# VHH binders against Ubiquitin fusion degradation protein 3 homolog (ufd-3), part 24

Target 1, 271 residues: Ubiquitin fusion degradation protein 3 homolog (ufd-3), of Caenorhabditis elegans (g5ees6r586to856)
Amino acid sequence: PLVPVPDFYIIGLAGKGEKAIAKLKELNEKQDAFQLNPDQINGLEELFVLPTSSNYSSEVTQSAFEMSLQWPVEHLTPVLDFLRIALTHHSLNSYFCDRERGQELVGRLIAILVSDPADVALKVLVCRCIANAFSHPVGRNLFASTELSTLAPLVVRQVLNEKTVLQMSAATALANWSLALLQQSEQCEQLGPKEDLLRAILNGIESVDSFGYLGEDAIIRLLQALVTVMWGDASVIRLAKNRNIAQIAARLKDAVSNDSGKNIARDIVEM
Short names: E, the ipSAE of ESMFold2; O, the ipSAE of OpenDDE; V2, 0.75 times the mean of E and O plus 0.25 times the DockQ between their complexes.

## First folded at step 12 (VHH; framework vhh_7sr4_2)

Design w2 (from t5 with D108Y; at its last look DockQ between E and O 0.77; V2 from the best seeds 0.00; counts 0 for: pae E 2.02 > 2)
Fold by OpenDDE, look of step 12:
Structure w2 (fold): chain B 271 residues (1-271), chain A 120 residues (1-120)
Amino acid sequence: as target 1 above (271 residues)
Amino acid sequence: EVKLVESGGGLVQPGGSLRLSCAASGFTVSDYRMGWYRQTPGKQRDLVADIYSGGSTKYGDSVKGRFTISRDNTKNTVYLQMNSLKPEDTAVYYCAAGEEVLYGKTFYYWGQGTQVTVSS
């Protein structure tokens, strides 16, 4: 492949859904408002039995998400897990990521990321939703056009969390984000978004003395995000160099034992 | 479709080594918690080793220092290197895939298992 991120990552393992479904039903019973009816619950359950490659679309399922996403933040774990899967389906991706609905979704995801107290599960799922939104054009367009000054730093912050599952999920989101922006720039020369994403990443990681506490796979995804956003863009590369990308890459490289990761770090330095 | 296929089991003498493989399909192993369990007839499955999304690992006390769980992302495969094998390590070894934090620690998928027999 030409770039380290050859294709969008999809976090698609849905499991058998028993735990998610059970939790959804449990929490549904606690809802005073926006309680789901049996048809809506069934519509959501179907997401766990359908292949992610399918183009599932249902008004009932759409309505289920519209209602359940209004639940208290602490009850959103199963909802977001279902949403993660939903976003991998073309029609549902288009529905949730299109224009005003897309902006609303981004707003909700941001709200969850900034919520207190922190819930690792929720944050993981937010990152997975972001990552999977990139599985289709409408989602790609949504996040490519989204204001990076708010969401991007929040995602970068999650990469640095102590929980490796959150690190990985967030890094995956960034990798997909980078790829989307790269592809967009190849179609239409726009330097701003890539620079903004790079700035967000660098702002978050430049002060980290050692990346040893990060999972190796998360580091690799982060490196992929960096090299991808920089790829073939002299302006972005200059920006990176002015922000000491070589030193940052060196620290990341030191925390990786895998040769693939080391090679990406070297590539970044040599750009 | 999600599938886990174990291989590498067999008969080995005490002190010997085996390397188990778990080939996964239908998902990316690096995104999820992967685990090795072992079970003997009439007993419950016991955790041998986990590798979490991101690459962190955890081992059962009885295998620490002897077993190593690892992952090859390019092959979408999880491995269990078993060194200094003991008769007590005799069991059917299962590969599992699941989550770490969403609904507690849970596995969604299991392989069919591979027999490991340690005997002189």
Scores: ipSAE 0.593, ipTM 0.839, lowest interface PAE 1.0, mean pLDDT 92
Fold by ESMFold2, look of step 12:
Structure w2 (fold): chain B 271 residues (1-271), chain A 120 residues (1-120)
Amino acid sequence: as target 1 above (271 residues)
Amino acid sequence: EVKLVESGGGLVQPGGSLRLSCAASGFTVSDYRMGWYRQTPGKQRDLVADIYSGGSTKYGDSVKGRFTISRDNTKNTVYLQMNSLKPEDTAVYYCAAGEEVLYGKTFYYWGQGTQVTVSS
């Protein structure tokens, strides 16, 4: 079954490094204060060719990110692409998503989304980094517990972009977010976070007249997020009903032809 | 480990049908651009069909209306339904995975290919 979200999605396809590392090296030569040395570049190259979910950690690679994340936003595409992969490794996830470094990372991701860059790739990679941060517990704790009121609305806005890859990356981040909150509420009784994520989603999409321009897979992922955050929680379900979830689900259902999507939309109405 | 495994090729008569499968592991197919390409000896790989993140599709001119690309996200598999096959469709068919907005239209991974032969 697709709902609740069965396991955290990982957006983990790593290329063979040629174009990503070439672009990193090109942009590195343009840096004054934060130029990477050859060992740091080699560390990033090594990371990019490793299997997804390898438990790789390297002090040199950590320092490479600490330097290159300070590059101008226009130069961050290859850096975020490497970071997306780094967050799938338990040790690097734990390092970058800890309390102090995690707040710095979240602040940078917020700043990029607020700036609304013309380069769609930057927004795609921010959403992919957020999605992949949920692959390990430290990242889950960082994104699920502390930044709902600021970051979540910015991610929801990306679902409504005309580029289907951004729709999908953002919806995947929201689906992982919903699962993280569901799992945390099962372990510790805490009221509010699931309602806050639901409100962020509904605030962002309730005024949309037709979802026909969205890719079908992105709609299904968004439906997964909605069902997952509501799963087995009477107060979240009541909030959704008070916010007219039936009408919203009907508009989403109208935009999919896939049986999976139609069934999930029906489940929302019948909760 | 990223892996693309094609299957479903074979020998078929003109006018016949085949369904190719590409089973992917190590990533989620709906997050990326997936494609089918074909190659005859001595020629470049030609686009047969692309499916983009979110589900939109694009076809090569010679296969429009006859071939359909699709995916089953629950099986992490991409399909190529090939109908009304012609001798000129004879080729090795490759599955590919890559990006659609990063560093241009870049395929990172290719399968080993599956032979399709259309002859009487």
Scores: ipSAE 0.514, ipTM 0.789, lowest interface PAE 2.0, mean pLDDT 88
ESMFold2 (binder alone), look of step 12: mean pLDDT 83; pTM 0.834

Design w3 (from t5 with G104D; at its last look DockQ between E and O 0.51; V2 from the best seeds 0.61)
Fold by OpenDDE, look of step 12:
Structure w3 (fold): chain B 271 residues (1-271), chain A 120 residues (1-120)
Amino acid sequence: as target 1 above (271 residues)
Amino acid sequence: EVKLVESGGGLVQPGGSLRLSCAASGFTVSDYRMGWYRQTPGKQRDLVADIYSGGSTKYGDSVKGRFTISRDNTKNTVYLQMNSLKPEDTAVYYCAAGEEVLYDKTFDYWGQGTQVTVSS
């Protein structure tokens, strides 16, 4: 069936990453224990040159990430930017999102989201990594099977940030998350994950009086996440209704001038 | 390959309107900061309007209330609706794309520009 989120979003596949590469090299010079060698740096640079269809895979590149992800959190901006791209490649997606490594990745992302002081750039990149992880089955499975009680509320919190770029990145992650759970439920009836994601979203947004400070595109992505997770599921729809989804949708609708957004909000109410 | 192509410029009388378009390829415009700049010969390039990822907008003081920046994600295109045009609005208008919060926060990509002339 046709859903508002027809396919997974992929964020930021443009450019040669000149700024990211420059920043990586700059920060690499500051590293003592986990400094990358020239081959490792080269392996990372290749990520911006090769299309995702190339299915890039390299042990050197893998090792580069393993090493650089151990950098201080304030130095992780270029690393996460590279990781965002890496996760769109099938082999690298499988490597980083599989089993124990996947759990470790989730742990690292959570740590960054809760880190103090808050760095908007890092949070944006975390959300983009989460979004792009859904580009392949292993990433989808990782987040579909991961406990939602911690990570989902953190992502929802980012949607409500004052920076629209962070709103959009986080909402995109939620939209992909909703789609993954929807697809999984169509294959196998599992109770819990969709309801948990919905609860996380509603818990975060239900107390918001006005969504006027959110970008319209972020609101639309959020609405897409809501309608997608509810799609065709009587139990989830009932849960949403019991949590006053109609009123929430109305507030979201009021904050959007775009007809697409208004239509999605209307659809949510009519479910 | 990333590309920005501007169109819609031309000659218009004072008080008239124009709509500029910036067609982007190689990336999704909704994920980036998009901007319109204008430049006259011998002067610096000035920001006219920005639209950020997520949909927030910002305008230069001289165009506020007259110009509107918007984005059509389905067409991967950014627009600049210019109303109540003045001779002072005469310039080459450039479309730009970049990150809002990453690295140096400057624009990474630029179009070739389109000429806008406001004259009686």
Scores: ipSAE 0.798, ipTM 0.912, lowest interface PAE 0.6, mean pLDDT 93
Fold by ESMFold2, look of step 12:
Structure w3 (fold): chain B 271 residues (1-271), chain A 120 residues (1-120)
Amino acid sequence: as target 1 above (271 residues)
Amino acid sequence: EVKLVESGGGLVQPGGSLRLSCAASGFTVSDYRMGWYRQTPGKQRDLVADIYSGGSTKYGDSVKGRFTISRDNTKNTVYLQMNSLKPEDTAVYYCAAGEEVLYDKTFDYWGQGTQVTVSS
């Protein structure tokens, strides 16, 4: 079944990386203070060929990200493309999502989204990095402890963008976030974070008259996020009902023709 | 980790139908542009059908109205339903995946291909 979200989505293509490495090399030649050396570039190339089951992490590759993440925002596209892959590797996820570096990473992602860059690829890759951070426990714990009042609303704004690939990347990040919070509450009965994520989503979408411009798959992913964050939790369900979830779900249902999407929307109404 | 595996090719009579499947692993098909291309010996690959992350589709002129691209996100699979097959549809059919907004929009990943043969 599609709900609750059955497993964390991984957003990305891996295995070649030729376009990303070519662009990285091009932009590297434009850097002054944070130019990568050949060993650092080779370390990044390895990410596309290494299996996610490997215990890959090297100081050279770590330093490559630490330097290249300081590049100007307009040059970050290939860097974020490598980073979304790095976050699928357990050891690199643990390195970048630890308490100290994770706070810096989240702050950088917030800063990019707040700047609202004209290049939609940057927003897509930020959402993909967030989504993929949930693929391992340290990344999940980072976002479970992160201030939801700032980052989550910024991601929800991307769901409403006119570019369907951004809608999908953002909605997938929210679905993974919902699953992480659901799993955390099943283990420890934490209160507050699920309500905060639900509020961020509803605040962002409650005033939308029609979702007909959104891609159907993004709507389904958003419905998955809503059901998953509410799953089996009377307090969260009560909050949703007080925010007119039935009317919102009906508007989302009207924008999908797929049986899976209609069934998920009905599940929300019946909760 | 990225893998595209085509199936469903074979020998079929003119006027017949065939359904190709492309099972994807290592990524979610709804996040990317997916496509079917075909190639006859000595020629470049020709567009058969594309499906974009939002669900919109594009078809080659010679197959429009006869072929339908679709996807099933629960199975992470893209399909090509081919109806009213003609001898000129004979080719190796390839599944492809690529980015929509990053770098350029060419396809980065290709399956091994599946042979479709339409003959009397």
Scores: ipSAE 0.499, ipTM 0.750, lowest interface PAE 1.5, mean pLDDT 88
ESMFold2 (binder alone), look of step 12: mean pLDDT 82; pTM 0.822

Design w4 (from t5 with S30T; at its last look DockQ between E and O 0.67; V2 from the best seeds 0.63)
Fold by ESMFold2, look of step 12:
Structure w4 (fold): chain B 271 residues (1-271), chain A 120 residues (1-120)
Amino acid sequence: as target 1 above (271 residues)
Amino acid sequence: EVKLVESGGGLVQPGGSLRLSCAASGFTVTDYRMGWYRQTPGKQRDLVADIYSGGSTKYGDSVKGRFTISRDNTKNTVYLQMNSLKPEDTAVYYCAAGEEVLYGKTFDYWGQGTQVTVSS
């Protein structure tokens, strides 16, 4: 795979979303408060028929999210699935990732990860929402500027989950985060954010003896995140070496059979 | 806009090899479950191989050790390498894609299929 990460990953399985819509409607009927009306449901359905590159926004769709994000956490799976798509649209990304709404959204995502729900789908969708938030500048600013100390460690914890889909979703969020910080530092210098992300990753994984249970693609994506956050930055590379990156990369290399993944791990050691 | 396009099927003698390809668009193949399934006339589709988000794999008992599922992330393509082919491997082979933790475990998208025929 390419290093550094060449472009932001967008986590989407586009289509008519029939299963997501059906589940939303089912759960909507269970709401005493914050029940969506038919126009709000139609606004959400429209998200599935538009290409992810389109710049979609509507007041009805905004209100649908404002209502449904207040549903009980056990009913949020389809809501987060729609939000994952919404964050790929420039206007909706800008709306939900602005200063006030963005802080509420981040607080909700943190609360879900802290609660460690048994339903792995919630954690997967949180990571996918974070990953897709990086697809536009307002989302990049929200996560890069404010959440390295709290949210990043919670995402790193998800990489170590037993379910490979969560490993991959979390690692993809970290890869996008690394790319956002790399691009930010190429435009202008900012104190310490790449170091902070690197520390969050290393703090989360440094005590793991063996990564053999991780899926190979998740390991490769995590290696991409590491190499991207260190790319071309002597101070970040020195921090990584001081934190024993060579031993960590060796443990990751041992868990991958693909030559591409072994090469990335070797490149990290030799930086 | 999800589209799955299989290719690489054909006629091959017993003991031979084929490589099937599934070119995907509308999503990234490493983020979702991908699978190869096969169907002979009058029978249900049978699992050949799954590859899950994150890279873990599962194989049908009759193909384990002979077939390998893989992905090329740069081409957004899933492959099925079929070695040591037998007449009982004759079938239409389908590529499939779907979620693995949302809304049930059924595949949401299927390709049109590619015929593999193993005969002397």
Scores: ipSAE 0.541, ipTM 0.794, lowest interface PAE 1.7, mean pLDDT 87
Fold by OpenDDE, look of step 12:
Structure w4 (fold): chain B 271 residues (1-271), chain A 120 residues (1-120)
Amino acid sequence: as target 1 above (271 residues)
Amino acid sequence: EVKLVESGGGLVQPGGSLRLSCAASGFTVTDYRMGWYRQTPGKQRDLVADIYSGGSTKYGDSVKGRFTISRDNTKNTVYLQMNSLKPEDTAVYYCAAGEEVLYGKTFDYWGQGTQVTVSS
């Protein structure tokens, strides 16, 4: 059946990444430890010129990320921007999201999200990385399984930030998350993950009196996340109803002028 | 490849209306900051309106209340509805795309521009 989230969202500009590259190089010069060599820098630059369909794989590029991800947090902006792109490639997605490496990545992302709220750019990039990780099965498995109880609430918190770009990025991550869980549940009836994600979302938004400060597109994406995680699951729907999802959906609907958003909200209430 | 294509410009009388369109390709407009700029010969390019990722909007003082920036997500297109046009609104209008918070909050991609002429 058709769901509001028809496919995983991919966040990114299909550009040359000139600013990102320049920033990376600038910051690289400041590194006392873990400075990238020219081959590693070149490996990262290739990410902006290769289509995701090329399934780019390079040990040099992998090494570059392993090295640069150890930079001070304040220098990670270009690194995460590159990582966002890397995660859309199948081989790199598998590399970064697989088992222990995946857990390490999640840990790093969590650390950034709980860091100083002034680092809006980093938080945006974290959310974009999470969103793009869902581009492939290994990333889907990583984020759909192990750190839901910790990471999901943190992402939900970002949806409620005053910066609309962060709202949108976080909501997109949640939408992809919901879709991944939905697809998994269709393959194997597992109770838990969808409920946990729903709880995380509701816990974050249920106390919000008005969503008027959220961007309309962010609200729509959030509504998509909600309806998708609930889709076709009587248990999840029951949980949502017991948590007054109808009232929450009404508040979200009131903050949206777009008919598409309003329709999703109505669908949620009618489920 | 990222591409922005403007359309909808033309000649209009004072008090008239125009709707500009910016068709984007190579990325999703909802994830990025989109803007309209205008420029007259020999003058600096000025921001008319922008729409941020997530949907918030901002307008230049000279166009507030008269112009509206919006998006159609299904068409991946940004619009500028221009009402109550004045001769001073005459310019080439450019569509732009860029990051909101990264790398200095600048626009990185530009369209070719569309001429808007307001004259009696």
Scores: ipSAE 0.813, ipTM 0.916, lowest interface PAE 0.6, mean pLDDT 93
ESMFold2 (binder alone), look of step 12: mean pLDDT 81; pTM 0.811
ESMFold2, look of step 13: ipSAE 0.444; ipTM 0.730
ESMFold2 (binder alone), look of step 13: mean pLDDT 82; pTM 0.817
OpenDDE, look of step 13: ipSAE 0.784; ipTM 0.905

Design w5 (from t5 with Y52W; at its last look DockQ between E and O 0.63; V2 from the best seeds 0.00; counts 0 for: pae E 2.3 > 2)
Fold by ESMFold2, look of step 12:
Structure w5 (fold): chain B 271 residues (1-271), chain A 120 residues (1-120)
Amino acid sequence: as target 1 above (271 residues)
Amino acid sequence: EVKLVESGGGLVQPGGSLRLSCAASGFTVSDYRMGWYRQTPGKQRDLVADIWSGGSTKYGDSVKGRFTISRDNTKNTVYLQMNSLKPEDTAVYYCAAGEEVLYGKTFDYWGQGTQVTVSS
């Protein structure tokens, strides 16, 4: 079916996060300048047991992130794991994604992706943070347009990675991004950002000869992002047609066995 | 709160079929490695099947060719289709979830289990 993503995806924690907590505590003992105190660690641990509908926020937990985000990049994996959960809470999302702190956050995520770390887990968690930031209005407003021309291509590159969990995390971020822009255009007639996101996606994938190495679910999520950003918008659809979206969708269709994915791709080819 | 709820267990004759369901809430099944394990009394839990975020699947030797793991992302549910059932398939079947690239590859979270009994 040629329909937009129905609601924002949330990449939640499967379980109570015991491994993330243990790794955080281990790495905390290695810090010289930004070591967390027990109250700060407790604040982070609470995130894993609270429901996402909770309006959890605490100054102690905010300070824990402010300190631990300054750890060396090779120690950031558990920190980003906590952050992607924090962004699912309305108050923490609003805190980290506000105008000033949000620009710093976007810049930090860009810096990690640009550095192209060997540890694929960092890239996965950056994409998960971006995806979850769209779960609340302040995060949606921040990520929909801040540094879009720089950040979007970096995320699109992650869809093409050999690790399927990274493909999936990046495609989920793009699907949420597309939905955020669709919702914003329905609320006001601001033009440009949907075209910019579509352009970034197509620029990143148009030269790929075969998508056969991509996981089926990641391809479906990418197709959902494309449909969502084009939904009901003749200008965006025209741009996509001028960029050979039909040929690209046909190549994506060749890599999918699921009827749902083939139907989405076929509808793009034939639109 | 994260929940994994298994259903579809029951009593079946040898040679019969059952379909187990694992409904997940609090996270999206397509973002994680999902699996089915089974346990008979006095034994360790054995891997039956798992499915990775990209759709790749693996099966235990004793069920290969007879069982199929799948998922429906729109219902956030993982299934285990069990065909040609044998008495030795009698066990409590558990749904599980875990990470693929973070902190190792072991399963972190488990459902409560559903009983499958294969007998005449």
Scores: ipSAE 0.405, ipTM 0.709, lowest interface PAE 2.3, mean pLDDT 88
Fold by OpenDDE, look of step 12:
Structure w5 (fold): chain B 271 residues (1-271), chain A 120 residues (1-120)
Amino acid sequence: as target 1 above (271 residues)
Amino acid sequence: EVKLVESGGGLVQPGGSLRLSCAASGFTVSDYRMGWYRQTPGKQRDLVADIWSGGSTKYGDSVKGRFTISRDNTKNTVYLQMNSLKPEDTAVYYCAAGEEVLYGKTFDYWGQGTQVTVSS
């Protein structure tokens, strides 16, 4: 049956990377230990030229990311923006999200999210990277792993940030996350991951008295995440009900004017 | 490929209303900042309204209370409802898309524009 999240969201504008490229080059000039060479820069630039369907793969590009991800945190904005795009390519997704490399990536993303002070732009980009990682199976598997308990709460926290762009990016990540777990559970019955994600979401939002400060679209995607993770799973639904999901959904519904959002909230209550 | 296509422009009398549409392709409008600009010949292009990812909106002072920017995510379209139109609202209206927090918060994608003429 059709769920509110019918397909994985991909965050990205096709084409034009002039600003990102310019910023990357600017910051590259400031690097002492991990400066990219011209081939590496070119490898990154190709990400803005090639469509996702091209399944771009390059050792030079991989090397470029491995090098640039070691830059100071304050210089990572263009790097993460490129990474967001890279993760939508199947081969690069597999490279960055596979086993040890994937764990390392998650570690880096977590480090950025917990950094203080953290730039809102970096947090947005982290969430976008997470969201786009779900575009392929290896990324889906990565974020369904043991790091869920740590990363999920951090992403949920970003949904509640005052910046709507961050709200949206984080909610999108959660929506994709929910869909991935749903699909996995349909293939193989596994207890834990969906419950864990649901718990993380509820733990973050259950104390929020009013969601009026959230952007409507962020709320809708949050609702999509909730209904998707609960979808067809009696155990997860029971867990949600025991955590007063009906009341939470009501508050979310009150903060949404769009009928689509209201309908999702009602669906959650009726589960 | 990113594409923005405006429609809905035309001739209207003062006090009348128009609704502009911007159909986007190649990306999801709800993930990005969308805006309407207007420009008259020989003058600078001015921001009329924008809608941010998540749903926040901002308006130019001259159009506050009269214009409303909105988005239909199912249609991947942004709208500009223009009420109580004045002759000074006459311009070519452009739809724009861009990042919100990265690289100076500028718009990077533009439509071809649609003419709005307010005249008695």
Scores: ipSAE 0.624, ipTM 0.848, lowest interface PAE 1.1, mean pLDDT 92
ESMFold2 (binder alone), look of step 12: mean pLDDT 82; pTM 0.824

